# Designs tried in a protein design chat: VH-VL binders against DNA-directed RNA polymerase V subunit 5C (NRPE5C). Part 1

All scores and structures are predictions.

Target 1, 233 residues: DNA-directed RNA polymerase V subunit 5C (NRPE5C), of Arabidopsis thaliana (Mouse-ear cress) (q9m1h8)
Amino acid sequence: MEETMAEEGCCENVESTFDDGTNCISKTEDTGGIESKRFYLARTTAFEMLRDRGYEVNEAELSLTLSEFRSVFGEKPELERLRICVPLRSDPKKKILVVFMGTEPITVKSVRALHIQISNNVGLHAMILVLQSKMNHFAQKALTTFPFTVETFPIEDLLVNITKHIQQPKIEILNKEEKEQLLRKHALEDKQLPYLQEKDSFVRYYGLKKKQVVKITYSKEPVGDFVTYRCII
Unless a header shows other numbers, all headers, positions and changes below count from the first letter of the chain; antibody chains are not in Kabat numbers.
F, E and O are the ipSAE of ESMFold2-Fast, ESMFold2 and OpenDDE, as the mean of both directions, binder to target and target to binder. V2 is 0.75 times the mean of E and O plus 0.25 times the DockQ between their complexes.
Where letters were taken out, [cut] stands.
The coordinates of atoms that the task and the answers printed are left out; those that the model quotes come from them. Centres of patches stay.

## First folded at step 4 (VH-VL; framework fv_ecleralimab)

Design a10 (from a1 with heavy chain L105I)
Fold by ESMFold2-Fast, scan of step 4:
Structure a10 (fold): chain C 233 residues (1-233), chain A 121 residues (1-121), chain B 107 residues (1-107)
Amino acid sequence: as target 1 above (233 residues)
Amino acid sequence: EVQLVESGGGLVKPGGSLRLSCAASGFTFSNAWMHWVRQAPGKGLEWVGRIKSKTDGGTTDYAAPVKGRFTISRDDSKNTLYLQMNSLKTEDTAVYYCAREWELIYAFDIWGQGTLVTVSS
Amino acid sequence: SYELTQPLSVSVALGQTARITCSGDNIGSKSVHWYQQKPGQAPVLVIYYDSDRPSGIPERFSGSNSGNTATLTISRAQAGDEADYYCQVWDSSSDHVFGGGTKLTVL
C-alpha cells in the first residue's frame, strides 16, 4: 500500500535557505557590528534548538539581548568563547558541544585539531559544527572518526529560528518503542507512513534521523486538533 | 572495538536445559535492542527472539517455535545478554548468534561468532 | 506468517553482474536488508534500507525494492563475493523474517 492521504497536497516540504532575505541596505559604518550580530543570532538560535531537543539550557542565554552579547563577547567575538556545552535533561552525563568554525576552509587538519581540543571533554555524546566555509569530501569523511554523531549547519541556517518565524504545529518525536507500537496497532508498514525529507529545515532543526517518526498535531478553530504522522526519509 | 561474544553452547539431551550468554563490548549496551538468531547445520538464518532496552520497556518477543520454552534476559550492569533454553528438542540444534539491532532500523549490524548447541540423545 | 522467497543458488561469471532476488507479498512497502555469510563465519550486513551501504561495503553492491521483489545487485563480481546471501525484513505481525538464502557461485 502506497500512502494516499489527500492532504499530501497541503504538506509541502520547503527547504528555506536564509540568504539575506533583505538585501544589505545596511548603513552600518563598520563590519564589526555585522559580525557580532551574525554570531549573536546564530548562537541564540542554537540555544533555542538545543532546548527544543531536550538539553538543559540556561534561561539567561535565551534572553540575552544583542547589546548584552556585545558587552560580553565584543564586536569581534573569539570563536572559542562562543562554544556551547550543555547536558541532556534526561541524562546529565551526556553532553552536546556546539563549535563555531572560522572562515578558513575546513580540512582534515581542522578535524584533527578538534579531536585534540575536545580530548578532555568527558561525557560528550554529540557535536554540532557551525560553518562559515565549505568542507571538502575528505574533511566530511574525517567527521566519521568521532565516536558520536557530528552535525553541520551553515551559519546562514541559524540566523532565524524557523519554529518561531511562522505558526507551527506541535511536533512530538516518537521513540523506537512508540514507533513500533504505532505500526503494530494500525497494521502498518514502515513505508506506508507519509514522508518528511531528511534535508528539510524542520528535520535538521530537531536533529531528526532517517526512519524516525514524528507525530504532528495541527490546531484549527473551530474543528479542533488534527493529528498526522511522518516518517523521515 | 565493537564486539559480541557468545558462550555456553554444548551438547544436551532432549528435554534438557541450557543457558547461553553474550558478552557485549565497545558500545552502550543498555541502549541496544538485542536479538538471538540461530542457524541449523547447513540451513538458513532463523530469528529466535529479542529483548528491548529497559528505557523502551525491556519487553521480550519470541518466534513461534520457541515461545514458552525460551526466555531472553539482560544484565546491563554486566553488558550481558542471556538465552535460557528449556525443554530442548532435536530441532533446536543450531549455531546461536547474538545480534544487535541497529538503533534506527530493524536490521542487525553487529553479530557474534556464534555458539553451537547440539540436542541429541 | 510473512514469508520471503529466494532462489537456492545463482551463478555469475567473474567481472559480470549478479542479481539475487527476494520475493514477498508487497515487499516494496517494507525496508529490506541484505546479509553476506561466508563458510564458518557470522553474517555481515551489506545493504540496509533497500539500497544503502554500511561503511566498508564496496560500491559494487547495490539494492532495489519494488512491488513484490527486492534485488541485491553485485556488479563486477569477484571471487571473494562467493557466499550465501540472505534478505531480511521486519513485519508488524511476524517480527524479523529472513529469506531462505541464496548461494552465489563466481565462475
Scores: ipSAE 0.354, ipTM 0.754, lowest interface PAE 3.1, mean pLDDT 85

Design a11 (from a1 with heavy chain L105Y)
Fold by ESMFold2-Fast, scan of step 4:
Structure a11 (fold): chain C 233 residues (1-233), chain A 121 residues (1-121), chain B 107 residues (1-107)
Amino acid sequence: as target 1 above (233 residues)
Amino acid sequence: EVQLVESGGGLVKPGGSLRLSCAASGFTFSNAWMHWVRQAPGKGLEWVGRIKSKTDGGTTDYAAPVKGRFTISRDDSKNTLYLQMNSLKTEDTAVYYCAREWELYYAFDIWGQGTLVTVSS
Amino acid sequence: SYELTQPLSVSVALGQTARITCSGDNIGSKSVHWYQQKPGQAPVLVIYYDSDRPSGIPERFSGSNSGNTATLTISRAQAGDEADYYCQVWDSSSDHVFGGGTKLTVL
């Protein structure tokens, strides 16, 4: 908990009016832009996930660096250009499409527009939507109008692939004080944090209790450390 | 059995002082975040303040109407919570409840019976 | 400062369903707790974290929370349910906030 205390002090100092903006160890800093880095990480994870699910993935996509990604897609990538469409290795007639959604709320109109956009995609048998905003109840139900399974992932869930990382993530269980400070700093309630289910093997492994918050720090070269939080439900 | 018992209430004149005590039993008091909640006669519940466990820093927080006049403290060796009330006003007249905050939730799962404080001349 | 609003009173017929509301700005983003208080007694926690029940609380007590309104629902109302009911949230700026309370009368 000494390490957690030191990291908290570092981040607090960066926020002070007398701080020169020196980088904190628990932060991920990148002068190239947060948006392109998030899309790079999410897209790389999506390719790794699809490969693990038996799809034919180009090795060049898996080895792409952040710098190379920015050279191809720029600092503000076009969502349509980020899309992934790959065939199943065992049956190349069956394809999966990964669609990166924008920050605007997703509505029934959004789902209908997507139907039109994919109408010419022959052999599509599954789809994944990468979300940056909330999907209302009606939009969620409208996903059942597709003739195949549509999965959704908040973009935060794709920023790291824990199954492929050589170095295990650093896991810190926040005590009640640390949890309150986190919620107070960001003006949040704990139910607004991303969730981990009680039945999760990770949760069981670490003996986590309902409503505890876990801080997860991922180290991924060359992008550096990335921090996320989960509340156990 | 888990129990909280308040004492120390009574009649006091405006500008006076009183100290309330809350005796805890049946749980590990030293780990608990403890609160004072009051209720004026015939009125609703109003949060007064809290004290965190010593392991979580032992800090105190107060509602605006009592800040600077009330002090919350604890004695873990005696399993007792205190509320020191100074510069009492007529609007401080209320039943004062001691309450425990549930370990992982911002809810009050255990309450004492309350002790009446009447501030009048 | 954050504020919670409850109706002053609600009436329900014996055996019917009572609904007590608690309104607050974006309260659906907060976790709501409910307390029952009978005359001369301390409050009792009956629902925590929107919809969970403490041990010993009957299943006919349930809760929901979405948008700007949280609701405590008491099915198959009994005479013993007559009480004042308070909603409560934690707010990062206001700490613990209680609603004004609702008197439930079982007719």
Scores: ipSAE 0.466, ipTM 0.796, lowest interface PAE 2.1, mean pLDDT 84

Design a14 (from a1 with heavy chain Y106F)
Fold by ESMFold2-Fast, scan of step 4:
Structure a14 (fold): chain C 233 residues (1-233), chain A 121 residues (1-121), chain B 107 residues (1-107)
Amino acid sequence: as target 1 above (233 residues)
Amino acid sequence: EVQLVESGGGLVKPGGSLRLSCAASGFTFSNAWMHWVRQAPGKGLEWVGRIKSKTDGGTTDYAAPVKGRFTISRDDSKNTLYLQMNSLKTEDTAVYYCAREWELLFAFDIWGQGTLVTVSS
Amino acid sequence: SYELTQPLSVSVALGQTARITCSGDNIGSKSVHWYQQKPGQAPVLVIYYDSDRPSGIPERFSGSNSGNTATLTISRAQAGDEADYYCQVWDSSSDHVFGGGTKLTVL
């Protein structure tokens, strides 16, 4: 009723350090390969994303330099060695696997190969595929044959961590009890909550699922904290 | 394989008591909100009540017709849901289904096969 | 208490489109779920959150929800689609509410 939720604007600007709208640019010449740099950036962003989603990430992986990465993986990293498998902090029996795919088109055969490759990985509850090629419709449908959620990210979406370039709000996923309490307390129908699109970059970054509700807290001086809620659609 | 199997149904006299069990397998039972839904012969589905997951406090809620007479409980160590039915009435005659509420709110994604309770005078 | 109304029965010819309605006050503000129940069997979730399909449910099944009416649509009806169909919503006061059920007959 009178305790209605306030909603902020729909558009988020990812601004660089410079107000001309350009991204931060390195002044140092990169003498190494483009391929290894792309994998380094994407893998680093993936680890940061998993940490932000509540997974247990080794601090050494988050602080790895490009030079150190190249020392470990070389100029043409072997895709299987790039894989990430980490447990959820709140439930170590639940693990997520990040698989880096090659440049060849991804087909149903590729998905079947993944089933075989992960058959001995106990405790997988989610998987992320980092893509360098498009998936045809049949391959996309084949991802539903996994007993857990499989997300895909074009590698270019992971070359920059979008959460690091602007002042980010605190994002908390409401559990089932909290969502029910919110709806009952404010006499809301589930479709009356403001929504956030499933394709939104922040939704994808945090791996938010359809119908989850997130509490977004903006810390603003001098007004203090501003709270809003969004339902993913 | 995700599965729910009910047991304990049978014939009872009005005013009697009966305890139903629902054995769960193939998922983390302790994290699931569990429900009982009944269906009188030739009639529609009717929600009976729920018990929330242990992580969400394990509280129970009941439909008005059964409140005060039925009790829902769970034993997470045995992956089993219970429905204790007291002061049974002829109108409680129904197939009783155990159902899991989907991780997302409000939908029942997994159902047991049901167990018949007949309250006859 | 909140109430959902469904027609008692709907008939459809083989290969044609069946439409089963579920009416409720401002039901378009609620998420509607649909269950299929064949004789002697447990209900099966066939549509959730108005229009989404669980894994394994054919694309012939679709849903919509607007205003005071939600609709389950079954295109290219098959003999195996004969069943009772139930709509269901959650209401903050009435909790989980089911429609009375619709018997679908494929002629």
Scores: ipSAE 0.310, ipTM 0.725, lowest interface PAE 3.4, mean pLDDT 85

Design a15 (from a2 with heavy chain Y106W)
Fold by ESMFold2-Fast, scan of step 4:
Structure a15 (fold): chain C 233 residues (1-233), chain A 121 residues (1-121), chain B 107 residues (1-107)
Amino acid sequence: as target 1 above (233 residues)
Amino acid sequence: EVQLVESGGGLVKPGGSLRLSCAASGFTFSNAWMHWVRQAPGKGLEWVGRIKSKTDGGTTDYAAPVKGRFTISRDDSKNTLYLQMNSLKTEDTAVYYCTTEWELLWAFDIWGQGTLVTVSS
Amino acid sequence: SYELTQPLSVSVALGQTARITCSGDNIGSKSVHWYQQKPGQAPVLVIYYDSDRPSGIPERFSGSNSGNTATLTISRAQAGDEADYYCQVWDSSSDHVFGGGTKLTVL
């Protein structure tokens, strides 16, 4: 009885009517519509983030519409189907896995289950957990048992892509050669660069690690480009 | 499993030549900066030289005691590092280790078991 | 050329804390790495970038680096910790430099 009926047609935008069609609201629970939209936004941001980190992302995933997302995953997506697993462009043997967690509290048991689920995924180099609930201290500590870095993002942090802000700086991660040459050229020791905190939103977006150096380019008219360097601490 | 295996060590007379090999497996060798580090019997560790990845220019650098006598090369198609040692001296007697700057800059994260080179008459 | 100085030997009682120093001019401005080497074996990286641990290295191993001295600290020492320990830095002029090594004896 709660399946789709003629009321869906009634609730579509009607040009200039003041009849029942104007006040018609879908009888589908708002929870379902909100849930699928949250997953759609978070997953889209996750793909954009992975692309920006140098992972091989299918363009179809980046251009997926909400309607197309709902056609594939439904109003209440299965969490395991939402998972993303993509290889690094520079080294296809290194893969990253993005896991969408449910609303139930995340415990040590949840982390153990995750170990079992990924046990046959050889080549996994990093993992991201998208959270909808709090993770207790024991669960957080259990994440250190993975042989690679595990990052966590509350789903709220992925509903908007912070890098799409119109005046944000360009951020580039220096490779080994670039970092070494920068230090040699300016007679700098390892600890003499200005710092960026690990908790910074851009640091988290790009998945930057302690001791990495980033080149930040600010584009300002009429001054032109201004370049600065930061070491992550 | 990440592994480095050295070979080619042995007894050689002063003034002689020897070529060491290091076979790498379990990681992306072509992205790694590769090094040779040696250890004379009962003594400490001494850096010999490095070769950078091709992406980072493929350049070589050597410690002063071996510069002009030793040559480091790599064959990424075979995941193998080489050390060509010429004009060997008794003070070159040491266990030679192959090691990586793979994940970490300036730190040696993976080491081979070493191969002994003895320069003696 | 840049030089690192370590004590030749350090003794520690089982279950106690061992401290191994590495001295160098303004070493606190450089990142220090520490290696453990057991007889007949290759070195093993135990601390990198002053205080970070590689996967598999127990929390008993910690490091610090300030001024002219870096320190490797091994708490709750075990018999299996007996080894030679080497500090190492990168220097723009001297390239990679190792300390002379410290023999740790667990009594």
Scores: ipSAE 0.316, ipTM 0.718, lowest interface PAE 2.8, mean pLDDT 85

Design a17 (from a1 with heavy chain A107Y I110Y)
Fold by ESMFold2-Fast, scan of step 4:
Structure a17 (fold): chain C 233 residues (1-233), chain A 121 residues (1-121), chain B 107 residues (1-107)
Amino acid sequence: as target 1 above (233 residues)
Amino acid sequence: EVQLVESGGGLVKPGGSLRLSCAASGFTFSNAWMHWVRQAPGKGLEWVGRIKSKTDGGTTDYAAPVKGRFTISRDDSKNTLYLQMNSLKTEDTAVYYCAREWELLYYFDYWGQGTLVTVSS
Amino acid sequence: SYELTQPLSVSVALGQTARITCSGDNIGSKSVHWYQQKPGQAPVLVIYYDSDRPSGIPERFSGSNSGNTATLTISRAQAGDEADYYCQVWDSSSDHVFGGGTKLTVL
């Protein structure tokens, strides 16, 4: 997140040993568009999210500055150039695609166009649509025609990385055997585990699905690690 | 520092017209999305409309109650935002605020002090 | 159209914690922003994107947003916190939507 407004004569926070940690220098005013900054922020958050989900993300993408982004994509980025396609680190044959949608309403025709556009993308196993417009009921239903899970995020949900505001837990999805072992060990049924709502912002960030049981490990020094389990509802 | 100063409010009869101005300073006005938000006496905040930045196309959007009657425009050479109000109704009586949408979108980080518009006979 | 509901008023004792709610259908999937308005003054942004604070806003102000309810929390309430508080979201169909406002009284 950009800390200060782009404005001539603006003072920056800087490390200092002799004052309140503020230094004043003249800055070039930001003459770029708000929409290019929106795409920059959303794309950066998307890469961070994919990295945190276990996808192979280039460090260059994670460290890209707004100025560098505008040098590559311009003030009015072409939506197709913004797309992200990265493989899962544990299984490189499985890829995820992030598609940035325009401001026009998303219709069944929009979904059909996506089917055509991705027809030659071998190994695609998940997709994320970043939305700037309303998706009508028919378009939402048409997303079920893809042979993999399609998630949607309003672009505003990606302008800030929510995980940066709290300590990031380690999240592990339990496989069938691990889930059964946990339930047997504690004489539980999965409906007796504490729940996380599917619409929860962290559940959406990590792409967790209904009925999955997750092991969440929190690390808090000096207290140490503690473990909890949740069922996604 | 960022400043927004509204002017042009006053008393007008139903069916009349009035033009509000918002003078901006302390930032690159042409890069900001600008909004009008109103507040009827003793009531809550209500979004009126926006005009996008010059770099983002300068398009306008309006809330349903004012669409077709109000027009938002900007003059980047004067760092000024305008609200042209036509066919005024008593329900349009409110303090009108100029507000800025900047950097991270969807919220209003700076507001003017407001200008009162009273529509009555 | 999308609607946000706030209680008309909330009272808190000096030094205690005030909680102001903002209810909306699946509001947890939206980003919520909060404004403070004192009598005769313009609104002031106190929380943006659910939980972030602008420069100059004390850490006593915090926010959360989950499910159908967003909450503005004001810890160690002070007399100067008396004001009207408005929540706000952006919705693709309704654009910018404000809650009806909550009057906070510090007893």
Scores: ipSAE 0.000, ipTM 0.468, lowest interface PAE 15.5, mean pLDDT 82

Design a18 (from a1 with heavy chain E101D)
Fold by ESMFold2-Fast, scan of step 4:
Structure a18 (fold): chain C 233 residues (1-233), chain A 121 residues (1-121), chain B 107 residues (1-107)
Amino acid sequence: as target 1 above (233 residues)
Amino acid sequence: EVQLVESGGGLVKPGGSLRLSCAASGFTFSNAWMHWVRQAPGKGLEWVGRIKSKTDGGTTDYAAPVKGRFTISRDDSKNTLYLQMNSLKTEDTAVYYCARDWELLYAFDIWGQGTLVTVSS
Amino acid sequence: SYELTQPLSVSVALGQTARITCSGDNIGSKSVHWYQQKPGQAPVLVIYYDSDRPSGIPERFSGSNSGNTATLTISRAQAGDEADYYCQVWDSSSDHVFGGGTKLTVL
């Protein structure tokens, strides 16, 4: 019984993920190996995250090996070359941009530079900044000057894809109409729905925001699907 | 169980040499970047140097106070890290720890128990 | 060379919150790691990348890092938290740099 419970809850150890791999490389750069591996892992996780959020991701990017990554980007990847820009599957006119930031402090000036750099990006609907340094309060506030939502992730949060080691459900964000219909049908107010906190790693991975209502479908084969709803707080 | 065990410490005279060993077990040693960190009696931690995995080039880097006198090497077939200390000075007296670089984080997640090196006449 | 400065000692009453600072030029742009060392023992990683906890480290341990100061916060201090605490960063010129260490005393 104890053994059944232990085996039932078994998932791959996060420690083994960090300790695994071959790191095949023959270069002699002093810090290049770990830096390029860090970017490789973060970029791969970002692609997986975007795919799971409904964006059209090239399968080749998801299967890229560390060796192939290093042959394309080198030991000291150029940050601008690491950028990801992909369209939403349901609406190809809407694109998301992932920007890898350097180790320099991110300031209001840095944010203004980003405005200039993206000025020719037609259809940009959302942006993610992958951080290697902290943003001061003023720089964080300056992100609100973009006409779309800008999310930030410390690079360390993208070194491991949490969904690969934990069984994840299907997530659907309800639009305004669907949310209103659900609330009316159940005679519920937003505050009466079960909650998920915005700081939850699951919430951040899927880019969920306060006040959104999500439909969560757990696949339980062969029994069938279990559906629940949550309001983000 | 992940473990690092240092050995080879002892008493040595100024100008002498000593070689420390660090036996690793419980993880894939060949993939890990390894470090030596020292601590003088009653003092703080001081980074000594590192050696990268062979797949990342197997290169070494050293702190300024030991550069040219100390050499770090590894034997992946024996899961063992080495520190060759030459031209030892009294200020090299310290407990020497081997430590694993948590591969992606530049943090030292696993440490050995340490081995004491005393340099005195 | 890059330097990290910590107070030599910090005292906290049992059950209260201890705060240990680590100061360095623009340290908020670096990733700070924290180690706990008890007498006669090897250091133990308690916080990595500013604020993350390794498996097995109690939630009472937390970290922050902004501007010129990183802070290790130990809530609901226990007698077993008495130790020396070291901050550490990686710097492109100085490589791995440790702070001088702070002795935490639980009164």
Scores: ipSAE 0.000, ipTM 0.415, lowest interface PAE 19.2, mean pLDDT 81

Design a19 (from a1 with heavy chain A107G)
Fold by ESMFold2-Fast, scan of step 4:
Structure a19 (fold): chain C 233 residues (1-233), chain A 121 residues (1-121), chain B 107 residues (1-107)
Amino acid sequence: as target 1 above (233 residues)
Amino acid sequence: EVQLVESGGGLVKPGGSLRLSCAASGFTFSNAWMHWVRQAPGKGLEWVGRIKSKTDGGTTDYAAPVKGRFTISRDDSKNTLYLQMNSLKTEDTAVYYCAREWELLYGFDIWGQGTLVTVSS
Amino acid sequence: SYELTQPLSVSVALGQTARITCSGDNIGSKSVHWYQQKPGQAPVLVIYYDSDRPSGIPERFSGSNSGNTATLTISRAQAGDEADYYCQVWDSSSDHVFGGGTKLTVL
């Protein structure tokens, strides 16, 4: 959303009397401005995603404007300052950390350095790495050395919040008790529910895990709501 | 690191009672479904029962052979799981393991070392 | 009650592939977990959700599950793989069910 304001910067074509600024032929591309805008969009989407996953997110972070972001972080934000660490609303002892990685290739050494940086952070339950570079097989395997789940997102995947641009059904994640009750009630085994792929964009957005069940409610007028269940595979 | 340590095993006469404890560390105990699994000498693994997490209501379920005789409880403030065994039979002689069920696994990702219960006169 | 059947024993030569089966009615509709137990030790989870490996379990361990049979496969068998292996499922009626166990001997 705040991308439209950034794109309202001066667009001038000296020879075109028809250019009202919407189809600018001469446009100033500011590398620093692009960099800060990119981090702003990704960080805002990350906060929205964490809120939707049940984490306690400060409303001020969700309403932060691009200009306010630039006032705090500058045109070339320091990666360490961009980090997000928030507690789960239902269990404040459980925290998630979002780490913004640089453009340098991510190696096993990079992962070990991260391990050291978080060694005294009590209560970490999950981590998200926002990537600007390819992670090779060895670095990916090194992520399994963390005692919690580590997700990765290319920064490009966080520049737009897909839930804001597509009409979304209501999605509820069943806890383990609710899943068990559903299976027992209908005499089902866990692989007999319809499935959603782990790579699905909405599955990734909500951070859904393999074997979780989601209750999806579609609003259909005039008939009303329709409920379906999906197991993540 | 995640660790489970059982204690309280020993020799008991038929008809007697015994209480086992399982001390948990290295994870948020209150969020875990906890189980007891036993193994008779030279035999296979047998599920005994479970207690659900605080979030899921903390209810208990038992295998048919122990239902009505065994009681599972937990003290989340002490990160400790308990198994109260009453009306013990010689068939209850086994190593008793404390085990954690992680999330939606429906299986056991972390096990204790076990404690031996011998029911004999 | 739901029941899982495993062979009592399987032998494999050093460096060869061992296959341990776990049979149950429509077991392919259930998620199968596999545990390794060495003498005097607690069981260790080696495969979960049919084919996933926990951190620290070597790639030599793999699993499959379809129809009425699940299989634990141990490639390039080593002396240290000698143990009892148990399959386990959750059943909506019988709750947690273990197979009888298979003793793997590495020759």
Scores: ipSAE 0.221, ipTM 0.677, lowest interface PAE 4.4, mean pLDDT 84

